# VH-VL binders against UPF0305 protein MTH_811, part 13

Target 1, 155 residues: UPF0305 protein MTH_811, of Methanothermobacter thermautotrophicus (o26902)
Amino acid sequence: MKGSDALIMALRNMAATLGVYDLMEVRVFLERSCRFVQERYRAIYVDAYMSMVVDSVLDLKAGFSGTPEMDDARYSLRDALKRLDEINAPTIVGLTVLYRTYVKGEPLHPPGTPFPGGFEVEKKDGVHYCPVKDKQSDNPEALCDICIARQSPLP
Below, E stands for the ipSAE of ESMFold2; O stands for the ipSAE of OpenDDE; V2 stands for 0.75 times the mean of E and O plus 0.25 times the DockQ between their complexes.

## First folded at step 4 (VH-VL)

Design s49 (from f11 with heavy chain Y103L Y104W L109Y; framework fv_firastotug)
Fold by ESMFold2-Fast, scan of step 4:
Structure s49 (fold): chain C 155 residues (1-155), chain A 123 residues (1-123), chain B 108 residues (1-108)
Amino acid sequence: as target 1 above (155 residues)
Amino acid sequence: EVQLVESGGGLVQPGGSLRLSCAASGYSISSGYYWSWIRQAPGKGLEWLARIYHSGSTYYSTSLKSRLTISRDNSKNTLYLQLNSLRAEDTAVYYCARHPSYLWDSSGYFDYWGQGTLVTVSS
Amino acid sequence: DIQLTQSPSSLSASVGDRVTITCRASQSVSSSYLAWYQQKPGKAPKLLIYGASSRATGIPSRFSGSGSGTDFTLTISSLQPEDFATYYCQQYGSSPLTFGQGTKVEIK
């Protein structure tokens, strides 16, 4: 897929196939993956992620009528599609990633997502900052290259 | 409860090889965590050796990369470390340890450790 | 590679004392990705602190961590008999993962 109209149409068609059972599967996956994380962080992270996924699916099902806020992502759309296929990303995760990065211009970790040490994803002067983006350069599971967020300034 | 149990240590001859095992229980090693091997020479500090992601991707200490192989068998819920061309300086207690879920990018710390297995390299 | 230097390398203390251990990094540790471990003789290390200041589950409130950039501190506010051990800092701000040389806390 190429162009903003073609991408939005493909994402809308994909969203039309998704239902409550897909959302339940994502929640179960997140709860299981985070089960040994401190309760305070786990609850906030899971809820924020689920809200982001729900909002993305509902917006696409409603037929998104706004102007795409597509950015100059460091990762091309073609490379992002290949990357999602390589890691066997669930359909709903792939949809959320592509919608937030290439249509909305929003980060893959929801704003306000807490990290140990008191750090959060935040927006300053129109730019989204993530405290851990550069930490993931060697992590094959990370999708940070697709994300629009920039690394928080070094101390 | 998460438990990690190392095995395969003992007396090994210089120039030989060793294969250590780390049996995990209370969780699945394929469930979105990643894992490291760390060693500690008698009376000395801790040295990170290698990590393996739940995807199977591996990373190594640059000084030991040519002699180390980290691997896993998901069906046996077991992690492995192979070290070749053994030297006296490889004498150490070897630990396997878990990093928290990959969903937390700040997860480079170790939340669970095995009890360790002693490897002695001597003729 | 980021090198971590702990000070002091050893100290003698009494029950009830406030103990402070410092960890200095050769380069800035991104996002304060620094952990502290306790190790007793013949045992595996135990996580105390991660993210420079977050206490791990089950760790008593007398243990606290602070710092950012290149200077980090572990404090034990009132040393207990079970706290005599060796303490290690570890950074995970960059690869390879590295540990400090350790600080031994001995009974006076």
Scores: ipSAE 0.000, ipTM 0.529, lowest interface PAE 12.1, mean pLDDT 78

Design s50 (from f11 with heavy chain Y104F D105G S107E L109Y; framework fv_firastotug)
Fold by ESMFold2-Fast, scan of step 4:
Structure s50 (fold): chain C 155 residues (1-155), chain A 123 residues (1-123), chain B 108 residues (1-108)
Amino acid sequence: as target 1 above (155 residues)
Amino acid sequence: EVQLVESGGGLVQPGGSLRLSCAASGYSISSGYYWSWIRQAPGKGLEWLARIYHSGSTYYSTSLKSRLTISRDNSKNTLYLQLNSLRAEDTAVYYCARHPSYYFGSEGYFDYWGQGTLVTVSS
Amino acid sequence: DIQLTQSPSSLSASVGDRVTITCRASQSVSSSYLAWYQQKPGKAPKLLIYGASSRATGIPSRFSGSGSGTDFTLTISSLQPEDFATYYCQQYGSSPLTFGQGTKVEIK
């Protein structure tokens, strides 16, 4: 079978094993990563990301039956797997990243995710834009290299 | 408790070289944090010198780039700063400081600082 | 490079006073990425505020930050004896990272 079919099958099997404790683990991961984010934005960021994670897991558990919308990510799938391992990402985070980037062609932060300064992830003319992608390019815990979003032109 | 301890300062001769160390404890540098060196001349303000990321990527102040090298040793949990072609104007307290790591935004501020090590450049 | 200019360079105040320190940037600071530090003689700087207005863990509520673009302010609502120190602003909206020249808060 094609690699995309094998990936979807693997992600579906992985999603079937996930439960409430895996969601607790991803929240802990995000809170640790965001502990120094401006207080007023931290809860909004975490909640937006958790909603995206839940949606991804539920889609896969329901037996994803759509057509994969594979996109040109900066990292190959192999490199993305290595990257997730290097940062010791929880399994559920890895599943979500791989699903959104390599299956759905959607950004790691959903459109409308707020960032400091009043900026948001937005979709314009079929392209996803993130206000902080260039500012995060050297952050060792950021997954922007895997994300399909482009830097916003008007920050 | 996060601690950063600088060492390697002291009296050095003009034109010489110096290697400073910053030993981290209370966390692992391989955990994805990143660090800078900052200096402060006696009675003067703060000047950022260099940053190193977990990935090993390095960044330098534009005025000092040719004389500075920042590096790390993950096995020793230690950050280093090499300063070459020393001048009297390099006399300062040198600090290492940690940048917080988070998923969003820029982490260019410093959440923990070492106590500093004094470097005096004089004959 | 973004230059940060603090005003005043020094001020004299009494315990209980409201102290205001300003930091002006030569260019707009992206995303309000500005921090404030406190430094006492012979000691390393201590983080007070990051992201222009977020108070660091353990910092008393009398310290507050505000501002955006090129104009930023640190306010101490009721000065305490332990607050006599030098204060620095720092931008991290663009490289290289830069600091203001400092504001010394002295006992009146």
Scores: ipSAE 0.000, ipTM 0.503, lowest interface PAE 12.0, mean pLDDT 77

Design s51 (framework fv_firastotug)
Fold by ESMFold2-Fast, scan of step 4:
Structure s51 (fold): chain C 155 residues (1-155), chain A 124 residues (1-124), chain B 108 residues (1-108)
Amino acid sequence: as target 1 above (155 residues)
Amino acid sequence: EVQLVESGGGLVQPGGSLRLSCAASGYSISSGYYWSWIRQAPGKGLEWLARIYHSGSTYYSTSLKSRLTISRDNSKNTLYLQLNSLRAEDTAVYYCARHPSFYYLDSSGYFDYWGQGTLVTVSS
Amino acid sequence: DIQLTQSPSSLSASVGDRVTITCRASQSVSSSYLAWYQQKPGKAPKLLIYGASSRATGIPSRFSGSGSGTDFTLTISSLQPEDFATYYCQQYGSSPLTFGQGTKVEIK
């Protein structure tokens, strides 16, 4: 892909092909991935993530025309696409990751998403902070490198 | 129910080698979780040895990496620890343990499930 | 490497006592990524606390954790017979993962 306009057009075209069954597949994927998370965190996390996915798809279907916030992304688009392929991410997950990171400038986990330990993703003075980002520095499976959020200075 | 079952321990002479296995059940090791091996010498504390991720990337304790190799076989849902050039000081119970982490959410580098352990005795 | 030092190394206590175990890190533990484990003789360790203060599923409310930075504490508010064991702290704020030397809680 070349240029932010080409990316937005590609994401919008992909979103137009997505339906309720694709959303169901993402929920099943997330619930399976979170099956060992404590129930109180699992339900809130899955619901928050699904709301973010739905909002992303609906934004794209509605013809989002805002300014992309690509300056804060650590990964190039090419590297992000390679990363999503390496972990075999479902298409709708990949679309959501690319949209949140390169178009919206928002984190992959919505603000208020709770993590074990009583920590959560939060926004302070226009910057998104995640309590677990730096913890993933040695985990090649994590998508934190693509995410716009920064490590929380106080967990 | 998540279970980890270690095997492959036993009596070995100094300079020898062993391959330990950790059979996982109740979940798939190909699902994006990651795992460690930890050991405990008789009457002593816990020592982290090595960690392997779903991608196959490996990390080792600073003092032991030349003598250890961690690996996995996704088709057998099994983790392995190869021990080489064994010394009397390597006598310990060896545990495999799971980290509750996923590629979109790393919740911890702590261990939520442990195997029962397998004893390795290095003695002439 | 971050070194964890537990205090005391051992203690004698009676059923009903409040027991406090301290874990001190040689460097600040990022994000309060510290866990506590209980180990009984002949058994594998059992997770009690993660993220310094979150109780693991099924762990009784008498166990609590607190602290941040370099100083962390595990408290057992009213010691029960099944609580006599060795307790370990573990940091996961940085690699390599490290454990404290352990604190043995003995019957007085």
Scores: ipSAE 0.000, ipTM 0.497, lowest interface PAE 13.1, mean pLDDT 77

Design s52 (framework fv_firastotug)
Fold by ESMFold2-Fast, scan of step 4:
Structure s52 (fold): chain C 155 residues (1-155), chain A 124 residues (1-124), chain B 108 residues (1-108)
Amino acid sequence: as target 1 above (155 residues)
Amino acid sequence: EVQLVESGGGLVQPGGSLRLSCAASGYSISSGYYWSWIRQAPGKGLEWLARIYHSGSTYYSTSLKSRLTISRDNSKNTLYLQLNSLRAEDTAVYYCARHPSYYWGDSSGYFDYWGQGTLVTVSS
Amino acid sequence: DIQLTQSPSSLSASVGDRVTITCRASQSVSSSYLAWYQQKPGKAPKLLIYGASSRATGIPSRFSGSGSGTDFTLTISSLQPEDFATYYCQQYGSSPLTFGQGTKVEIK
């Protein structure tokens, strides 16, 4: 058994225990994190993130059988687990982060996440771009270091 | 409602040091926001001075960085600006202002809330 | 540092006029991270527009922003008595944060 197979098995077992109360906890976490964000952006972002969380849980409950992508992650899985614990991330958030980063190779801000100026998290030529990644270099709460997205090339 | 209240202004001696305070209410300064100080000389435009992130990281205006220190006291929910070697050109209204956050403590560089400002006059 | 130059530096206008203020950057502003503020005498600035074109909460629809790269515009479609003020652009695409010199909109 490879470590990646063990991770998928652990994530599937965690997903099996998750229910509506865990989804409520995620929404509370997001509202707290975004409480001072302009309402229009906050509403779109929260809804997009909740859709991402639901999709991740449903994929795992359905018995995901694909090959995990764990290459070139800045953080090792061990360090990512420590990081999530340090910020007291809800279990379902941790599951979603680990699934997207180490299994799917998808960014932690959902694609289509809007930012001021009309910029969004986008995928172009196989690469995911985020307009705010470099602004987070000194933020101890940001999970950008375990995110696969790159800083958007800006005009 | 978010409120920022500056204090410490008034008449200050040339060559001395200046320490201003900005008391925040309606939110916690330890929440992951950036806070800035901006000044405006009488009849002139706005000049950004310094920004502090909740992590303690600081950013300064290139022209003033040798004379500025921005700091915070999370227990008092208060931001401070220390300005050294005061000159007549430092006479200005000093504002503190908040940068909004966007997801997990990230920030924008625009200012959504400003204090009322405190006037500093540097004169003998 | 990105230098912002506003044009005109001042203008005289009448109620009902369409007012256009331009902000030009010395180099490209990343992600159109540009904001506009209104300042009335004796008061702190008030946020009008962020991200070049997004109106802040509570700002009337007569205020609009546009532009990208190095050229940005604030438009007031039908000037009201309460709009006589000084307007500032500000970029936040790179550090240090910088403001334009301001445009004073005076009663004609």
Scores: ipSAE 0.012, ipTM 0.548, lowest interface PAE 9.1, mean pLDDT 78

Design s56 (from f11 with heavy chain Y103R; framework fv_firastotug; at its last look DockQ between E and O 0.05; V2 from the best seeds 0.00; counts 0 for: pae E 15.4 > 2, placed apart)
Fold by OpenDDE, look of step 5:
Structure s56 (fold): chain C 155 residues (1-155), chain A 123 residues (1-123), chain B 108 residues (1-108)
Amino acid sequence: as target 1 above (155 residues)
Amino acid sequence: EVQLVESGGGLVQPGGSLRLSCAASGYSISSGYYWSWIRQAPGKGLEWLARIYHSGSTYYSTSLKSRLTISRDNSKNTLYLQLNSLRAEDTAVYYCARHPSYRYDSSGLFDYWGQGTLVTVSS
Amino acid sequence: DIQLTQSPSSLSASVGDRVTITCRASQSVSSSYLAWYQQKPGKAPKLLIYGASSRATGIPSRFSGSGSGTDFTLTISSLQPEDFATYYCQQYGSSPLTFGQGTKVEIK
């Protein structure tokens, strides 16, 4: 079995054990994590992420179809797991992060997600861009290093 | 409520070392969040020194990295700071502080602080 | 490193006065990651404002923050007796985290 296949299977198995209680944990986790996010963005981030979590769990429960987006040049799966553990991410959040990053090849914030300064995550010509990609190196809770997004170019 | 209590300060000779402790209560340092040491020279601003993850990963100020060691003992729920090769400029009140959790903007704030411990470097 | 310079270094004011403190950064602070702290003698700093303009939990409405880029301001609309203290700005948009030198608000 290919490594990518193994990951998908693991995520499926993980998803199979998740339920409503886990979704509740996600919200609590996100609200806690975003408690110092400006109010105008907080609700957007929380709602967007909740939607991503739900979609990810549903996709995995229904069975994944498609090509995994694993890349050896990216942050290793092992290190990603370590980072998720370091921030005490609930299992369901970890699942979502791993699924988006290593399977779906999607950024951890969807296109359209706003950031301070009037910026947002964008997708252009198949590439995802984030306005804060290179500005989170000293943020230990940020997962930008494993996110597939690139730094948005200077205006 | 989270309580942080620094200790280990005092008078130290130049060239010596300090080892400070920060006893945390009300929250387990291994349960989450991140923790830093910050110092304040008399009558001066604040200077961030080092940060440690609850998991043990560390991050240091570039200027002091070679002399600093931040660590923790989960069993004692205590943070430590060691600073070697002390200079007069290292005279300061040393604070330990907790970082709140920030997922989307920053983790660079401090929501809980100790009362600090004074270190005086003098011959 | 981003250097933060506060102005003034000290000021005298009376209860009820409007107080304004400026914090200037040597370079643009990313995403306006600027915080303000209050520190009283013998005490640890207390977080007042984060994200340049957001009040921390429990902070009175008389405290407000504004600014972007390199220029930030803390305003106390009506100074209260308990507000006499030293105030610090802090940027957390880039490593290393840095603080201003402080502004002491003294009673006139």
Scores: ipSAE 0.006, ipTM 0.593, lowest interface PAE 9.6, mean pLDDT 87
Fold by ESMFold2-Fast, scan of step 4:
Structure s56 (fold): chain C 155 residues (1-155), chain A 123 residues (1-123), chain B 108 residues (1-108)
Amino acid sequence: as target 1 above (155 residues)
Amino acid sequence: EVQLVESGGGLVQPGGSLRLSCAASGYSISSGYYWSWIRQAPGKGLEWLARIYHSGSTYYSTSLKSRLTISRDNSKNTLYLQLNSLRAEDTAVYYCARHPSYRYDSSGLFDYWGQGTLVTVSS
Amino acid sequence: DIQLTQSPSSLSASVGDRVTITCRASQSVSSSYLAWYQQKPGKAPKLLIYGASSRATGIPSRFSGSGSGTDFTLTISSLQPEDFATYYCQQYGSSPLTFGQGTKVEIK
């Protein structure tokens, strides 16, 4: 709890620096990065991601006071911070990744997020699964290696 | 405007080596995306040859990987392809092409192509 | 490697005709990651369709794609003079990236 309290305070400080224009910029970037995703999946994906980002920022701005629920992360916090620094991640991205992974124990994409081929992020027996984690291994902008979700075992 | 201009083609001898260049303008090759070389023999279809990632990691067609080297020079904003042990069947127009995204669902597409450079392998 | 076979290899058509080109994969293409390109003589290919059925920006509505698994189709609903070209399918569901052999659409 001691370390998680320090992390939450740091994330609150990060969230305090963010405004509506930072949220608009991430939406523009996300829509552009998804321009070759099939149209039906793109709209739902972008909206789900933005809702998750907005919720994370607003929770922290409101001074989140809940108890962190942390699972064993494959990536240490130190390694995650190094990774975010290596890719020059924007503050809003770093905040979202750290908050969901190390405070909430939730995947970067909420359960139900759809992907091409009829697959979606799901939770089974306490474990979060993502259908595209391994497919993103060569994407330097993907933070799947930090994400708590595991590669889906089902087609 | 993104532009890709290939050079280094021409008439080459069987058994020799070829080094092609692809000069990029309108953006920095070090700032993102993936890049490939693709060739097309006269009157034939397209054949993917090699891909280079932002990290410098390289991938090659299985049939040609022993003869191909893809590389880049960020300071010159230029991509290269080296092909060794040239054969008559290497005669083709060689294209460099950009992949539009790092994302798994889009990274295999080609959104910008160069004009191509003709390589003729003949004695 | 996934091999793509196009049918027919060539066809002759008139302006206003409906043209259908088929692309068959030697094994299932993941998530319908299949694209179609148009190539005119002396020019580089141009992306028409991605994800089997999505039109690229600026591509006329007469071009449509469909299919999944191993069988994919490109349809031109009403052929125009500028559509006489060679068409290629390409899979990007697995490495290495592979193209079909091409289908030449010639004027009748």
Scores: ipSAE 0.427, ipTM 0.765, lowest interface PAE 2.5, mean pLDDT 84
Fold by ESMFold2, look of step 5:
Structure s56 (fold): chain C 155 residues (1-155), chain A 123 residues (1-123), chain B 108 residues (1-108)
Amino acid sequence: as target 1 above (155 residues)
Amino acid sequence: EVQLVESGGGLVQPGGSLRLSCAASGYSISSGYYWSWIRQAPGKGLEWLARIYHSGSTYYSTSLKSRLTISRDNSKNTLYLQLNSLRAEDTAVYYCARHPSYRYDSSGLFDYWGQGTLVTVSS
Amino acid sequence: DIQLTQSPSSLSASVGDRVTITCRASQSVSSSYLAWYQQKPGKAPKLLIYGASSRATGIPSRFSGSGSGTDFTLTISSLQPEDFATYYCQQYGSSPLTFGQGTKVEIK
């Protein structure tokens, strides 16, 4: 069994046990994780991430099994698992992060998510850019250090 | 479900101004989605004009930026497009459209469209 | 800005034909950020495909999309009477959002 196949099987098994209360727990966690986001944007960012959580769970329940080749060592699965344990992430958050990062190769916030100053999460030439990644480096519960997006260049 | 109804089109003279409205129903325009205006000249293709986020942030196409203003009124659940310095080439059907969510794979595409309102700039 | 060029600009086809429409971008577009729309006269466009290859809800399986980088295709595997329309590609990987010029599919 390939390492990515074992991960997908584990994620599918985890998704099979999730229900409504798991979604409520993830919202509480995300509101804490977005503590340093400007207050007027916080609900927006939580809602965007919740949408991705739901989509990820639905994909896994439907049997999606594809995975991209990860060729960037900074996205080590071992380091991601350690990070998720360090922040005491709910199981469903861990499932979502691992699925989006290592199976889909996608950032944790959707492209077009608005930020102050008119900036957005973008994808250019196969690379995702996030305007706030560096600003979240001081938040011990932020997931930005395992998100595949890079910091957007300064204007 | 979600319904978008444009209004305010009609005949205008070159150099004139017009304000288009897009009334939303079945969903609140303040609830974490964002919207665009798109136009289509008779017999021609689609042209994206402007986008407004639920936060009020706005973006415009570079070719039309100086002549367009997108805005909203949450209490009326209505979006607006102000058109200024109109020219004959601005004759088009103007659509408002919803972006489906902040989902990364659907941000920037349009899942709901109004039926459009025709603006005719007489020459 | 990313310019999208569709080919052909128009075509005539019979019911049951396989139809292929191409969309070429002036710059690379991730396959995640390319959509296809169908538009009938006097109507608003309807989303068919997003992410280059994902069908929108309720879209028949005869519609499929593929491609990456600068080259994308929409395929209708067996044309039906209701499929005679104009088709547009759209990129949403960067601002401004841009559309192709359209491909009109007419009955032969």
Scores: ipSAE 0.000, ipTM 0.452, lowest interface PAE 15.4, mean pLDDT 74
ESMFold2 (binder alone), look of step 5: mean pLDDT 86; pTM 0.890

Design s6 (from f11 with heavy chain D105M; framework fv_firastotug)
Fold by ESMFold2-Fast, scan of step 4:
Structure s6 (fold): chain C 155 residues (1-155), chain A 123 residues (1-123), chain B 108 residues (1-108)
Amino acid sequence: as target 1 above (155 residues)
Amino acid sequence: EVQLVESGGGLVQPGGSLRLSCAASGYSISSGYYWSWIRQAPGKGLEWLARIYHSGSTYYSTSLKSRLTISRDNSKNTLYLQLNSLRAEDTAVYYCARHPSYYYMSSGLFDYWGQGTLVTVSS
Amino acid sequence: DIQLTQSPSSLSASVGDRVTITCRASQSVSSSYLAWYQQKPGKAPKLLIYGASSRATGIPSRFSGSGSGTDFTLTISSLQPEDFATYYCQQYGSSPLTFGQGTKVEIK
């Protein structure tokens, strides 16, 4: 079995333990956490993040039929697992981070996610860019070090 | 309801050390929020001192980092601040405060504050 | 470190007055990372404005914030008796977190 196949099976097993109540709790937590995000970006951010989480969980529950895109992962899986353990990440957070980074090769915030100032997550020449990655470097629990996105050159 | 209650203040002597506690209730400090200590000298402004994350990572103000240690005990749901080499200028009300989230760009805000504990440094 | 300087340091005003407080940063701060707090005597600070211009929940519409770059302003359009307090700006765009020195709004 390829390493990607073993990871996908582990993530499927994690997804099998998650239900609608876990998704509801993530949305409640995220909405509470975004109370002080500028109003015009709050709903867009919450909905984008929840769509990404829901899609990750449902794709894995359905058995995942896509092709793994591990080419963009710059942070080792071993180190990512240690980081998630260190912060005692909830199962749904760990699943989402690992799936997006090591199976999909996508950033935690999908391309097109807008941020204050007119910036957004974008893909250019095969590379994902995030306008807030450097600002989140002050927040070790944000997991930006695991995320495949690079800091946008004009934040 | 999130409640933060500081303790450990009082009269302390110059040159000594102090250890403040911040007991959290109605909320777990291991929930993934950030926690800070901020002080305010009588009649003066607010000064951020230190921040601790769920992972245990710490950040300190540049002027005090050699004299400060922020820590926590998850089993007691309590935050601590150790301040060494006390001076009269350390006389202040010390607050612990919660950051709303590490998500998006809101993590540096303070959404809940404790009541504060007064530390007086004098002989 | 980013230094925040507020002006004026204190002011005397009457109920119904329009009050403006400015906050100047020693280097550029994104408007997304500037907040204002209100502190009444003997109490902990209370968040008023985040992201330079967004009111926190429950904050009256007479409070408004604006600004970008290095210059930010808090305005109280019609001062009420409960608004006599000290106001602080804060930047949260870089570590360490820093506050302005405060502006005391006193009854005339």
Scores: ipSAE 0.162, ipTM 0.653, lowest interface PAE 4.6, mean pLDDT 81

